# VHH binders against Protein EARLY STARVATION 1, chloroplastic (ESV1): the designs that were tried, part 44

Target 1, 368 residues: Protein EARLY STARVATION 1, chloroplastic (ESV1), of Arabidopsis thaliana (Mouse-ear cress) (f4i9g2)
Amino acid sequence: RSEKSEERRFDQKMSAHGAGIKTSSSAVPFASPKSRFLSKQEKFYPRCTPRLTGPQSRDTPPKRDTGIANEKDWGIDLLNENVNEAGTNEDGSSWFRESGHDLGDNGYRCRWSRMGGRSHDGSSEWTETWWEKSDWTGYKELGVEKSGKNSEGDSWWETWQEVLHQDEWSNLARIERSAQKQAKSGTENAGWYEKWWEKYDAKGWTEKGAHKYGRLNEQSWWEKWGEHYDGRGSVLKWTDKWAETELGTKWGDKWEEKFFSGIGSRQGETWHVSPNSDRWSRTWGEEHFGNGKVHKYGKSTTGESWDIVVDEETYYEAEPHYGWADVVGDSTQLLSIQPRERPPGVYPNLEFGPSPPPEPDLPPDQPQ
Key: E = the ipSAE of ESMFold2; O = the ipSAE of OpenDDE; V2 = 0.75 times the mean of E and O plus 0.25 times the DockQ between their complexes.

## First folded at step 23 (VHH; framework vhh_3k1k_2)

Design ad3 (from z6 with S30R S59A W103F Y105W Y111H; at its last look DockQ between E and O 0.25; V2 from the best seeds 0.00; counts 0 for: pae E 2.6 > 2)
Fold by ESMFold2, look of step 23:
Structure ad3 (fold): chain B 368 residues (1-368), chain A 124 residues (1-124)
Amino acid sequence: as target 1 above (368 residues)
Amino acid sequence: QVQLVESGGALVQPGGSLRLSCAASGFTFRNYAMRWYRQAPGKEREWVAGISSSGSTIAYEDSVKGRFTISRDDARNTVYLQMNSLKPEDTAVYYCATWTYKFDWGTYERHDHWGQGTQVTVSS
């Protein structure tokens, strides 16, 4: 019997594949430009910031994330006035910084800042855009977009958004975050991509997930997962991770769980495929009946099997660890976005559910 | 355009040797793994051997291990399959193949490329 197959090393391989795209220096993910005002004192070696220079240059790709950022991690700082300035640094590199606002129908207002830089020979460049949006429906948006390339041919792009809006079906306030990040090497045979989302409403509905993939060190990986809480006790969680070598060996691990009121199931599969298409697989499952009995079963392509009922209590996470109260507390800048003055007596209808927003972070005040 | 052109197939007696070559063009050869497959009459195409882009990882199908050797010459954009101790069971059309990868913004695509094949016949 041919058992010459790669062992179950998915977590190890994913950890090795999780290394970001190698460049000449480490990238700083979701970093914001520092203000030219030295508010942070240094011990005996104060930071020297020339008053005539623009923002710091960015010539390395960002690092991979371990989770979606909140607004405080970004430190978004929009200018209060229109700016349109540019300059040249001593090393010949150029920079620009601009800001403004855009007005539109239905009270639409977008405040934005944009900055960027370019090396003297144009082989390295970067841009960064920040914005705040609002309108009279109660919609608010906070966002960031960054991109760049360097002389090695590497390129990167990332976005992050945080949105407050009224859900069409429930008429409840929702806060949603989304992020995308991608880096590519100059060879185009290495790179990675990550997409994250989190959605929350005031009654406990929560949806989270990620899609990730990449190629590095002669291997490729994919990771997908999702969590869904309906806010009434129903939960679904799943993950699907897999990898492959450039020679055609593939392996993966996936599982899911679905529960309501102590009744539900878990199931999964660990698998491996050799370049000649030989497949090894091990599946497993648990059925939870809500009466202290759990049916556990499984099998493998090598003949392993089990099918047993045991006495066990059912445990699962019925509530998200990070939910509405947490996201409201972490979204103070979003919630404080000041829309345009609106006509008297016309206000949006919003329901915030079990927990109100924190009072200390709620300017500006609007008449209702 | 990616092109893979195999050569070196012939009629050989059992116990004999052949060296197959695959000349590659239309992509940066040193960045991609190369693979050999074969297809015998009435059978599905099967993987035979592979060599990683760096050359550091090499793998063989069990029935050819110890008899076949895969190698690559990045300066000539060529992958080789040295076939020794040939058996009648090795009779097949042998194909050179590679996967190229493209990262587009928000997507990751694998593109399969195949040569036209070269016939190897082992008979007494």
Scores: ipSAE 0.469, ipTM 0.808, lowest interface PAE 2.0, mean pLDDT 79
Fold by OpenDDE, look of step 23:
Order: structure tokens, then sequence, then C-alpha cells
Structure ad3 (fold): chain B 368 residues (1-368), chain A 124 residues (1-124)
């Protein structure tokens, strides 16, 4: 039985003639009387009003996945004078601020400022430190460190650094940026860590990367990625992300991309491991020949496989989106650091500081 | 030092029941998942059961589902494996295991810990 549910066409045309009331509000030009008050220039001695209120900072952990913040966002507050002050606020909280100027050999100068506070009950505290460094070699450094804990038991630590130096091998100017962030929950079995780095030289060599890991209760996650540009058109990108549960379930995804002058390869793997160590994986690869053809192949542990050549245009980024010009543009404070005046006839000792310890070899790939 | 000590292993008849215990020490027990493994003669060690730190997540190997029950007592720092409807195929050394994490800023280390095991024999 065919019940014809009737599509009632409610047409209602209501023509609401909204009457345009032209309220002509005549803006009467209030003639501000030029009162000639000859204000006696009381020599406002800039009463250094002791900033009675100590510095304040955030009472919450930083957000994850923020990368390397711009120097303008670091809240750099370097004091020009040597200060050593502390006080107690009306609410019973305490604060301190201090600053210094350290001098060393080879024209080394470090200006630093530190401030912090503590709640009345001691449940919350924070510290912020800023510094700028320079020497006669052209070395410049700008840095920030922030840490704190709150009443909920959360704790955090952050640091950012920018360094300008001359590359030992190429004699090219190099800018390196780095950040480390961490936080721990006071209430949950949770914490996270992030390490970020960026390295740039004037010829377009660029290295970027990050290591992240975290835990939230029964789950942990890791993220690693890197980008490398040689400044000549060679590009390497890679990612490795995985997670695990407390019971031993693991899953992840990784890929690598290598390109030069339109020719290159991509490869990757998606995998899963169960608590009993059963492993599922899918691996894939792409070969890009630079002629509009791509060889695609892959397989899985479940019997999937493919091997095909397709007509596909190759897309890759030969240059970093954020490169030398960009980092220079964003490093104005770093670049503005003024070295000490070098006495006539004094030359900087180009003692090449100890090569930064080789980055610890990435732990050997745990044998999959 | 982390210590895991298994107990309760015995000779039982097919269809019988046994309760294994693992006493844990040297770490904050409540913060870590606990696991049971078994190794039969001439076979590789195999996962049997796991219980999360909170106890909210439990998992079993397929061959023991419905027969075995993993539980934990955080007040006693002990994990249990109740084994019912035992079969000759369940004959093995049973091991208690956990892993601990050391989180230091910028680094993490995972350490696996195992007990000495307890013998379970199911025979007529």
Amino acid sequence: as target 1 above (368 residues)
Amino acid sequence: QVQLVESGGALVQPGGSLRLSCAASGFTFRNYAMRWYRQAPGKEREWVAGISSSGSTIAYEDSVKGRFTISRDDARNTVYLQMNSLKPEDTAVYYCATWTYKFDWGTYERHDHWGQGTQVTVSS
C-alpha cells in the first residue's frame, strides 16, 4: 500500500517592508576649548617607581607540537642594568629578578636576566631566564629558558636558542635554532618531550628535525622526522611515528623521500604488532624517473602486492619553504647583538670550539 | 632493583585449576602493566595475558581466552593468573613480566623485567 506522503509547499512570501528609519544623528562638533593651562613643567623626575609588583608568568604547561617559536614570541626581557631584587607581594607571593653581565676571553660577553616567582603556599613557582652572548669571532647567541610548576602538580621546562656562527668548513654564516620542551602532569601518568632543531647556511643548506615522545596513562607515542636540503637541489625527508600501549600493542608509520632534479624515490611502511608479537606490515615504494612515469610497488604480510608503472607527475620541494632568507628575517634580535669593541691589534682566537659531540648515533634500528 | 617472583606452579590433572601469583618489588607497581608469559619445552616463549597499570585493560592469548583470568592487587604488589580448565598443552614454565620506563628529559629508557618462572604441569 502506496502511502503518498504529501510534500506541503509552504510558499509563505512574507514581504517584510523593513522601514529604513534614516536617523540623521547630527554629530554636534563639540569644540574642545583650547584651555591654555600653562602646566608648570614639574620636572617629573622619573621616579623609578620600584615596580612594586614582581614579574608574572604563566601557570600552565606549554602546548605540544609548537615547534620553534620566533624570537619575538620568546618574551625576551633583558635588563640593561645589573639588578638583584626580591620581594613579597601583598598576597604573600614572592618574586625575584636578577641580571648580570659576564665577560670572558676573546671578547666574550654574556648578558643575562632571570626572574621568577613563587606562590604564597609554595605550590606554584616559575622561572624565566634570557641571555645574549657574543664574542669577537662573530659568534652570537640568543636564548631563553622557562620553567615552572603549578598547584596541580604539573611541571614544565622550555628552552629556545638561536645561534649565529661561521661554519668551520665552508666559512659561511650559519644560523641554528633549537628548542626543547617538556611537561609532566601532576595528576595523570602523563608527560611529553619535544626536541626541535633547524640549521641554515647562506648557500641554502638546510636541516630540520624533531623528536617527540609522550605518555598518557596507558599509551605512549613517538614521532621523529627530518628534512635535509643540500642547497643544490638534493632533498631528503623522512618521518617515523609510532605508538604503543602498556600491553604491548604497537603501531606505526614511516616513510622516506629522496629527490634530486626531479628524479627520486619514496618508500614507506605501515605496521602493527600485537601483544603476542604478531606483526602486520605494508611496505610500499615509488621510483620517479623524471619523465612523468612512476614505478609503484608494494606488498603486505597479508598477501597484498602491486607492481605498476603509472603516468604521474612528480611533485617534490627542491627548496625548503623556510630557508636562509626567512630565518635571517626572523632573527633580527640575534643579529642585533653587538659584540664588544675589539682593541686594535687584537685578533680573535679562531679556536674552533670542540665539534659538538657527534649527535648520539640514532639508536641502531631495533631489529624489526 | 626490580624483582618479580612467581609462585603457585604445580602438577594438576586435565580440567583442573591453578592460581599463579607474582610478587613484585623494586618499582612503583601501580604505575606499570603486568604480563604473563609461558614457555613450553622446545617452544619459544609466548605471551599469555596482560593487565594495564590501571587494571582497566586486559588482554589474553586466544588459546587461553575464557579459561584464564589475569588480575592485580596493587596493595600487595601482586599480579595473579587464575587458570581454569587446564589442558596438557598448558604445560609450561610461566613467567611474570613487566617493563619500566625511565623518563629523563630528552631521553627515555625501557627496561624489561622477568621473573624466574614457575612450572605448571598438566598431566593425567
Scores: ipSAE 0.555, ipTM 0.845, lowest interface PAE 0.9, mean pLDDT 82
ESMFold2 (binder alone), look of step 23: mean pLDDT 83; pTM 0.827
ESMFold2, look of step 24: ipSAE 0.418; ipTM 0.788
ESMFold2 (binder alone), look of step 24: mean pLDDT 82; pTM 0.826
OpenDDE, look of step 24: ipSAE 0.500; ipTM 0.829

Design ad4 (from ac2 with R99Y; at its last look DockQ between E and O 0.61; V2 from the best seeds 0.00; counts 0 for: pae E 2.5 > 2)
Fold by OpenDDE, look of step 23:
Parts: structure tokens; sequence; C-alpha cells
Structure ad4 (fold): chain B 368 residues (1-368), chain A 124 residues (1-124)
């Protein structure tokens, strides 16, 4: 009576669920504190609109994280005549508008218009200024400045500039765009600032960047990023974002990538610091060899580490998405600025414009 | 100018209690978090406790949790550290600290501010 011991082959299908460590570059959504400023935009504040033809302005702070707007979006309204007018509306609000031309050496001309208003009670006010500048050197500038405060105590300021000039080194035409925006809450310990810049030349050199800062009560956040294209295939991109609480908790994420002709590297760090200065950090790197292989490595302060070579296609942008052709296309008003007529035999003094402000010091290389 | 002045440091026996005070001036006190640090002889300065500007968030270093209580009186521009069940290991100079942010038209700067400290000695 042969007891057939049915060897239950436990086929342990070890489903090697290859946990594809989707290195989801989980951009830790820096939960940018929802700017409460967005919700306040709906409050119809009495617009200090002068008479039927008077300037209209917004009674709300500018939007955050919008980058550099195009010329058409700024509502540039330069008056053709010299005006100096002011009035009071029926509701007691007041307005002013003024315009002028400033002339200078080397054929310098600045046309400007300024408008503003104030509510009856003075609780709200706004000012908008537009200008265009030119000289015989080929320099052209278009700019806007807007500021205001509302009845809730919020205040804001923003400026936008677009400049055409000749690069001192390359003698190439260069277009530079910049914007700055800030707002402060009248009711909360809150405010934000954004600085944006873009620089383009005709050879494809491109620089873009932004600095952002915000505070909302117990929390502050920073965001910095930059892009650089040399026009020859070299690309540098970087980001640095971090936040801090009033009690000293900090966290952040930063990365940098450098590429040339399909070869390059990426590096990054995610970090957290507690009030007692305990630091957690994860660092990672990628080496792209241009042959479809990528060396990936990383480590953390908690003992995580990896070092692998994977078959992965390298993705990088050798050229900016928005480059010279694009900015030229979007700078029609700038380009349309007409310099003063240059008298025969008069040549512009090529005074080298003020050196561009020193590039903000790259954050010091954190000591390895 | 921001000034922080600590007081209340003393010699106490183990198991004793002490209340430290830090009087603040030269800034809008209610807008800033306050912190206590301590530095023992031959040791680095260490964080002890913090209280947010609103007072709604409080944090303690692990070794003092349950024994120390940080509080603030905005009307008096004062932050307090109630220290109970004191141990010899708590012997240190205690410092009041804050930082302020200057935000001015595209620039922001952090400024750290410290008091002169007050000596706490726990000894039998």
Amino acid sequence: as target 1 above (368 residues)
Amino acid sequence: QVQLVESGGALVQPGGSLRLSCAASGFTFSNYAMRWYRQAPGKEREWVAGISSSGSTIAYEKSVKGRFTISRDDARNTVYLQMNSLKPEDTAVYYCATYTWKFDWGTYERHDHWGQGTQVTVSS
C-alpha cells in the first residue's frame, strides 16, 4: 500500500516584482503656499478710473510664477502728446496722467507715460508707468512699472523691461528681458518676490533664470533656477528650491545638469534639516556616455546606496525652447522704436553701457 | 537695533525648577519666532526649544521634552522657558535667539540675533 507522498511543489513564483524604482524625480511639490492673493483678485475694488478716457488699472497684486510676459500683455500705452492732467471723479476718487519726452546725448530719447489713481478715502491707489528709450547706438528699451495698494492693505510692485543692445564682446544684437514682481499682505505676515531674466543673442546664446522668495506667516520658501545655452550645444540647467519654518525646520531639493553633444551629467540632492540641525540627505548622480548607457549612483545618510549602469536614452535639450527667433518675434514693439534722426556727420559715442550687474554669485559650492 | 536680554539664570539643586525670561526689543516681536539655545562648557551650542510667531507651533529638543516649557507674551515682548526637573546635564549658558528677515525690493536677508545668555547651574 504505497502511500504516494504528493510532494506539493510549492512553486514559489517569486514574482520578482522588479520594483522599478521609478526614480520619480518627485519634484517634492513645494506646496507653494497658495498665495491667498489669488483669491482676493475677485474683489471689485472701486477702480480709480479717471473720466471716460482715463487709465484703468488693476486693484490686485500681480500673479505669481508667471514668468516674463510678452509686450502685448503689459498694455503699454504711451501717449503721443505731452500731457499733464488730473481730475476728481464723481465718486471722489482722483486720477492723474502725465507724459513727456526726455532727450539726451547720443540721440537719447525717452518717451514716457504715467497714470494713476486714488480712491476717495485714500485706501486704494495705483500707478502705472510706461517708457520707451532709444539712442543712436542701436539701444532700445521698453519698460513698464506698476504699483498699487488696496483697501485691505495689500501692496504690490512690478516691473518689466525689454532691451535691445549690441553685445560688447561679440558685437551681436542681444535682447534682454527682465521682470520683477512683489506683493505684501496687509493682514498677514506674508509677501513674495520674483525676479526673472532672459538674455538672447543672435548666435543662440541664451540665459534664463528666476529667483523667487515667499513668506507666509511661519513658512518661507525659496526657488532659484537657471538655464544656460552657449549656442554651440553646451547646456547647463540647475534648480535649487528650499523651504523653512520659523522654528528652523528646513528642506530642499536641488539638481544640476550639464550636457554637450549628448554627453553629460546630472546631479542632485534632496535634504531635510531639523531644528536641532540633524540633517538627512540623499544625493544622486547620473553620467551619460552618449552611447545609450547611463551610470546612476547615489547615497543617503540613512544608508541607502546604489551604483548601476542602465540602458537608457539620454534626453536633453540642446537648444532652448524659446530662443532668438522667438524673442525677436515677440519683441515687435521694441523693434519698432524709432531712434531720433542722426545728423549728418554725427557718430554715436559707443560708450559701453554699464557692465551688466555681476551675475549673482552662484551659490558657493557646498563643500563636499 | 534688535536686543535680547536673558534673565532668571541661577544655581539650583537637581530636581529643582527655574524660569528664564528673555526681553526682546527693536523689532516687531509678534512677527518672529523665538528660540532658546544652551551651551555647556566645552560643548557646542545646542537648540533647546522654539515657539513660532503665532505661538501655535512649539518644539523641544528631545532631552528637555516634558520638562521644559517655552511660552511667549507678546504684550510684554518676552519669551519664557520654564525648566522643571532640572538635571546636572542641563547646566549651561542659556541663550535667547531670533532671526529677522529683511525684505526690500528684490533683496532678502536673514539676520540672526542672540542674547548675552544667562547661566543655569544644576548642582547638589
Scores: ipSAE 0.188, ipTM 0.677, lowest interface PAE 2.3, mean pLDDT 80
Fold by ESMFold2, look of step 23:
Structure ad4 (fold): chain B 368 residues (1-368), chain A 124 residues (1-124)
Amino acid sequence: as target 1 above (368 residues)
Amino acid sequence: QVQLVESGGALVQPGGSLRLSCAASGFTFSNYAMRWYRQAPGKEREWVAGISSSGSTIAYEKSVKGRFTISRDDARNTVYLQMNSLKPEDTAVYYCATYTWKFDWGTYERHDHWGQGTQVTVSS
């Protein structure tokens, strides 16, 4: 196998691929929850499906390992009217819908909708809340929160939000997304949690990452990773994944890369720890000089080692595959949030001098 | 309040046998793995054996494998360590231990629990 395949070592999906001097799996693979031990109704459709008789039943935990959603994936559609409505479906389950708005200082406005349902015997229930927020500083926010439980005893909670704000000192616009998901089994000692984030500014700064952990049966896992692009050619990426059995066997791998203008490094470690704390480890590294030379090195606790310089083209992702232009294009609803109008007065009708500067936080011209 | 209480430690001759017990309370015993550790004077505490929550996976430190047997009785919330063919090197205070955990929103908390120990002495 050619060394050129090693240029793709870091994947946005955080998986390791390829051959040669690369990270390897430890003695026990990373575990995931078994779907057969969770809700049998996992194939229900999303709550965004339109219904006139009330919200569709939500009887399944959220999926893990999906990445962070775009606003379109939620289909957020807030009601313009205040609603307080409830009913009963033909299967005996109950539902409700309500909406409203909150006002606060400095032009703060939050428009929200909340809905939910409960089975006839009360053994399962769910709620979902959607909102849009804004104020006179140009802050805008979209958000979703949902939770539920089912008759098997599983429970879950999920949040997602997308915000627009402007840094006071730089006046740069920023769009940030964040999400959290959690699910727990009611009958097993099992559950999982994920936190995701993405941050973008108008000059090309981009930060993305995730923290995840979970437990199923007799294994636990943890996964963390991050990507940072400064918008000027500097890139940092890293990952740290590990798992553990109840008896104390642990294994994992971690690596990082840092590059600027074809110069930089990659390095990593694959490791395994026995229940008595005996540790095996293999480390590796690459130094890239920007001149067609790469120093490759590594060693292990079992005595393996290498230290060579090769002729090799340097490859890495110098720019994010999803950046500011993409997030602006995918954030139309966020950008279209209309701030609360200041109460009218005689000042706009009787101009006494130059108008205040235009608000920079208004959405760009968008198709309506 | 999680409690672990070891018993059964004694003085025995080399080649003898001894059975340790650890009574557990304050948590759902069947959901958690149980482990035995030991600490000789002047040495660090070391892992001896472990048994998974279901009882289906068992592991031993290499010097005790084949001589010691770990088992659990979920009905009595008790884990056992049967020690056969005892050697002077097995002299130590023996501790049982478990980790418990819970998921709270946004957190995953782990808690270590240890017993007070029971002395095993192997001498001629």
Scores: ipSAE 0.422, ipTM 0.788, lowest interface PAE 2.5, mean pLDDT 79
ESMFold2 (binder alone), look of step 23: mean pLDDT 88; pTM 0.881

Design ad5 (from ac2 with S30R R99K; at its last fold request DockQ between E and O 0.48; V2 from the best seeds 0.50)
Fold by ESMFold2, fold request of step 25:
Structure ad5 (fold): chain B 368 residues (1-368), chain A 124 residues (1-124)
Amino acid sequence: as target 1 above (368 residues)
Amino acid sequence: QVQLVESGGALVQPGGSLRLSCAASGFTFRNYAMRWYRQAPGKEREWVAGISSSGSTIAYEKSVKGRFTISRDDARNTVYLQMNSLKPEDTAVYYCATKTWKFDWGTYERHDHWGQGTQVTVSS
């Protein structure tokens, strides 16, 4: 039931008759225009490349709203041998490929490969770098960085990585994935940026989110969202999206939910600001008490309001759809990274009578 | 290094006309929207008009709509405000403004820029 005197179009779903609505992160912001940076279409990559042939061109920009790619989509194949090659293709374009490894303290090893190309006239170019890192703490990292520009002057840049490490306070294994993507038009006043992350541990802790912004057709947009599951029943989800024209009109929508054991809240706001700073807004909220009653309330600057209690069962997504078991299964290349061989050591004889054995455990180092 | 310089302010009689200019430098003018503001003594600065980077979108404060016309000349890096049917209430210092932007790694920087203003006085 609603006590509002005037019904307006709502930017989000509302129901007085109460059904559980799963809220998920949106891939399409309400104010974001379609990206004009379409990826280059390549139907086939050779499965077997002849020796003395350069790498396939990777002159394709990233696409908006595509999240974090899986390992196999990159085709990371690091060689054990150091390589330093360059050449020209039949169309006059140049290419290079190099690889190597770096060694450091505490068993650190980074195996890397870097490749790139440039068109004959220099109007387009691309680079792509792959790496894997490991050390004796059990840290593992798999990563990619790519960039390029085309003959239209568009430019782009993208990073991707996966990390395995032990969490500092829980001592649990943790897998983290992230991506950054950016593109900029050379012929239009346009561009966009996205940062994505996902974090998992073995007890069900999960954190995901994105930070996005861009500009196209005299309009700028911003989007942030996050999901957090503590693995013990606590859930937090939120979004904050807004846009602005060059003349100063702004509008946005934000909401959040927090739940634990059927008790929690949802709330949000839809707003609009004119160039002269006049503001309209509409807020709403739900308070779930865990007793079959839900307090629903809201108001707007134009006088709409409601404040009711309904009989409604509480529904929310208590568990992530994609969790630890899934990310472990999708991270086989990361997990297969082999650490550097540890040199053999010489230790005191443990059978000597006057000396105690070495201390078996030391406190871990806690930086900060 | 962004610079906005207004000119054309004067004393004018009620019902008269005046044309303000704002010369811009230090940025790629055609990429940015331009706006006019005004501030009368004892009052807050108020938005008057705006024109998008392409010129395709133009907006005016309600009290000046139909009397003022904003325009831009991208070849000369100049925005104009043609003011007709002037009233004593239009008396103010008029400011030209823009907001510049830049995409960098992980940032989208935006900066407001203002001119020093030009005085318009409407009285008999």
Scores: ipSAE 0.507, ipTM 0.834, lowest interface PAE 2.0, mean pLDDT 80
Fold by OpenDDE, fold request of step 25:
Structure ad5 (fold): chain B 368 residues (1-368), chain A 124 residues (1-124)
Amino acid sequence: as target 1 above (368 residues)
Amino acid sequence: QVQLVESGGALVQPGGSLRLSCAASGFTFRNYAMRWYRQAPGKEREWVAGISSSGSTIAYEKSVKGRFTISRDDARNTVYLQMNSLKPEDTAVYYCATKTWKFDWGTYERHDHWGQGTQVTVSS
């Protein structure tokens, strides 16, 4: 039984009646009295309230996998004057604050501030250091270092750095960001280290990466990944993660993708090694032809294998989600660093010292 | 310095039992897993058994599973390998091993340590 649900077209003809009532009411300009609210710009004299209570550092180690924080979140507290102060609080804790300027050749200037504190019993301590650097070459650096120890015996170290420089080869402005964090447990056989880096130039070249490792009691883990964008459409991404037990069991997962203009490849491996060195492995690959077809293949040590062509759209990130415009926007403090005045007739010695050779990407120690 | 000293190796008949001991010194024994290896004549050294630092995880090579028992005494800094139902194929030098590690501000170092070994011979 075909119930014909009737499409009632309600035609509502709402009529246009245009009544033009011209009411001319002569709004008498009420002369709003210019209340001269002399806004007493209370010169907020920054009450140098002697922050007698140095900024209390956190009592806990940093969290893992936090990446590179924005400079606004670094808690930068650079002092404008040279200070060397120390004190003891009512609770018996101690604090110090110091600042200075280092000057060097080629207009080098480093402004730094350091603060720290210790609990009355010495069980807890913290230190924070901030710096800004510049020279006449256009080099700018903003950095922070934080460290601490708590009463539980945990210890940690954190650092962030932003650098503006001109690339020696391309003469392009480059912004580099990095972060390193480490923590050790006072109670557990545990520690971890994480390093992140980001590099950007104005042409869209971007490099991102991280190196992480840690131990928690009977297990250790490693993680590495990298992303490379050439600014012209070439993309390389890779990851390598593995873990190990105290007994010698190992397992890992790694993959790589490379793309240009919709064409590229992905490949990866998942592996497991027993304490007796028996290895299981599954490898896979994808070839993307840019025509909506993908060749997928793989095999395992257990005899699994596949080799197929499928209709699949290729999805990859051709551009970094966070690029040059973004990093520039987030580097306001870095960019605001003022170099020393250059004397007339003095030109910066652009002797670009040999950029330290990129630390050879030590190939991941292939577990022998 | 880390030292591992194996003892208890002997000549035994097939079906016999033997208990190996490894006395450890020079490191915090309770914090590290201990392992036994063996090397038969003309063969490569092979993993036999392992016990985690906590003792909660134990593993054996397939050929010794059900016959061998690894245990540890943290108070004595000693790891043991109880070997039952011994076979001629179990004839080897047995080695005690540990892997120490150091985590220090951006560095993670691991070091393998071995004993001198103790000879186990299973023969009629």
Scores: ipSAE 0.494, ipTM 0.807, lowest interface PAE 1.3, mean pLDDT 84
ESMFold2, look of step 23: ipSAE 0.493; ipTM 0.823
ESMFold2 (binder alone), look of step 23: mean pLDDT 88; pTM 0.883
OpenDDE, look of step 23: ipSAE 0.314; ipTM 0.722
ESMFold2, fold request of step 25: ipSAE 0.480, 0.501; ipTM 0.826, 0.832
ESMFold2 (binder alone), fold request of step 25: mean pLDDT 88, 88, 88; pTM 0.880, 0.882, 0.884
OpenDDE, fold request of step 25: ipSAE 0.439, 0.005; ipTM 0.782, 0.203

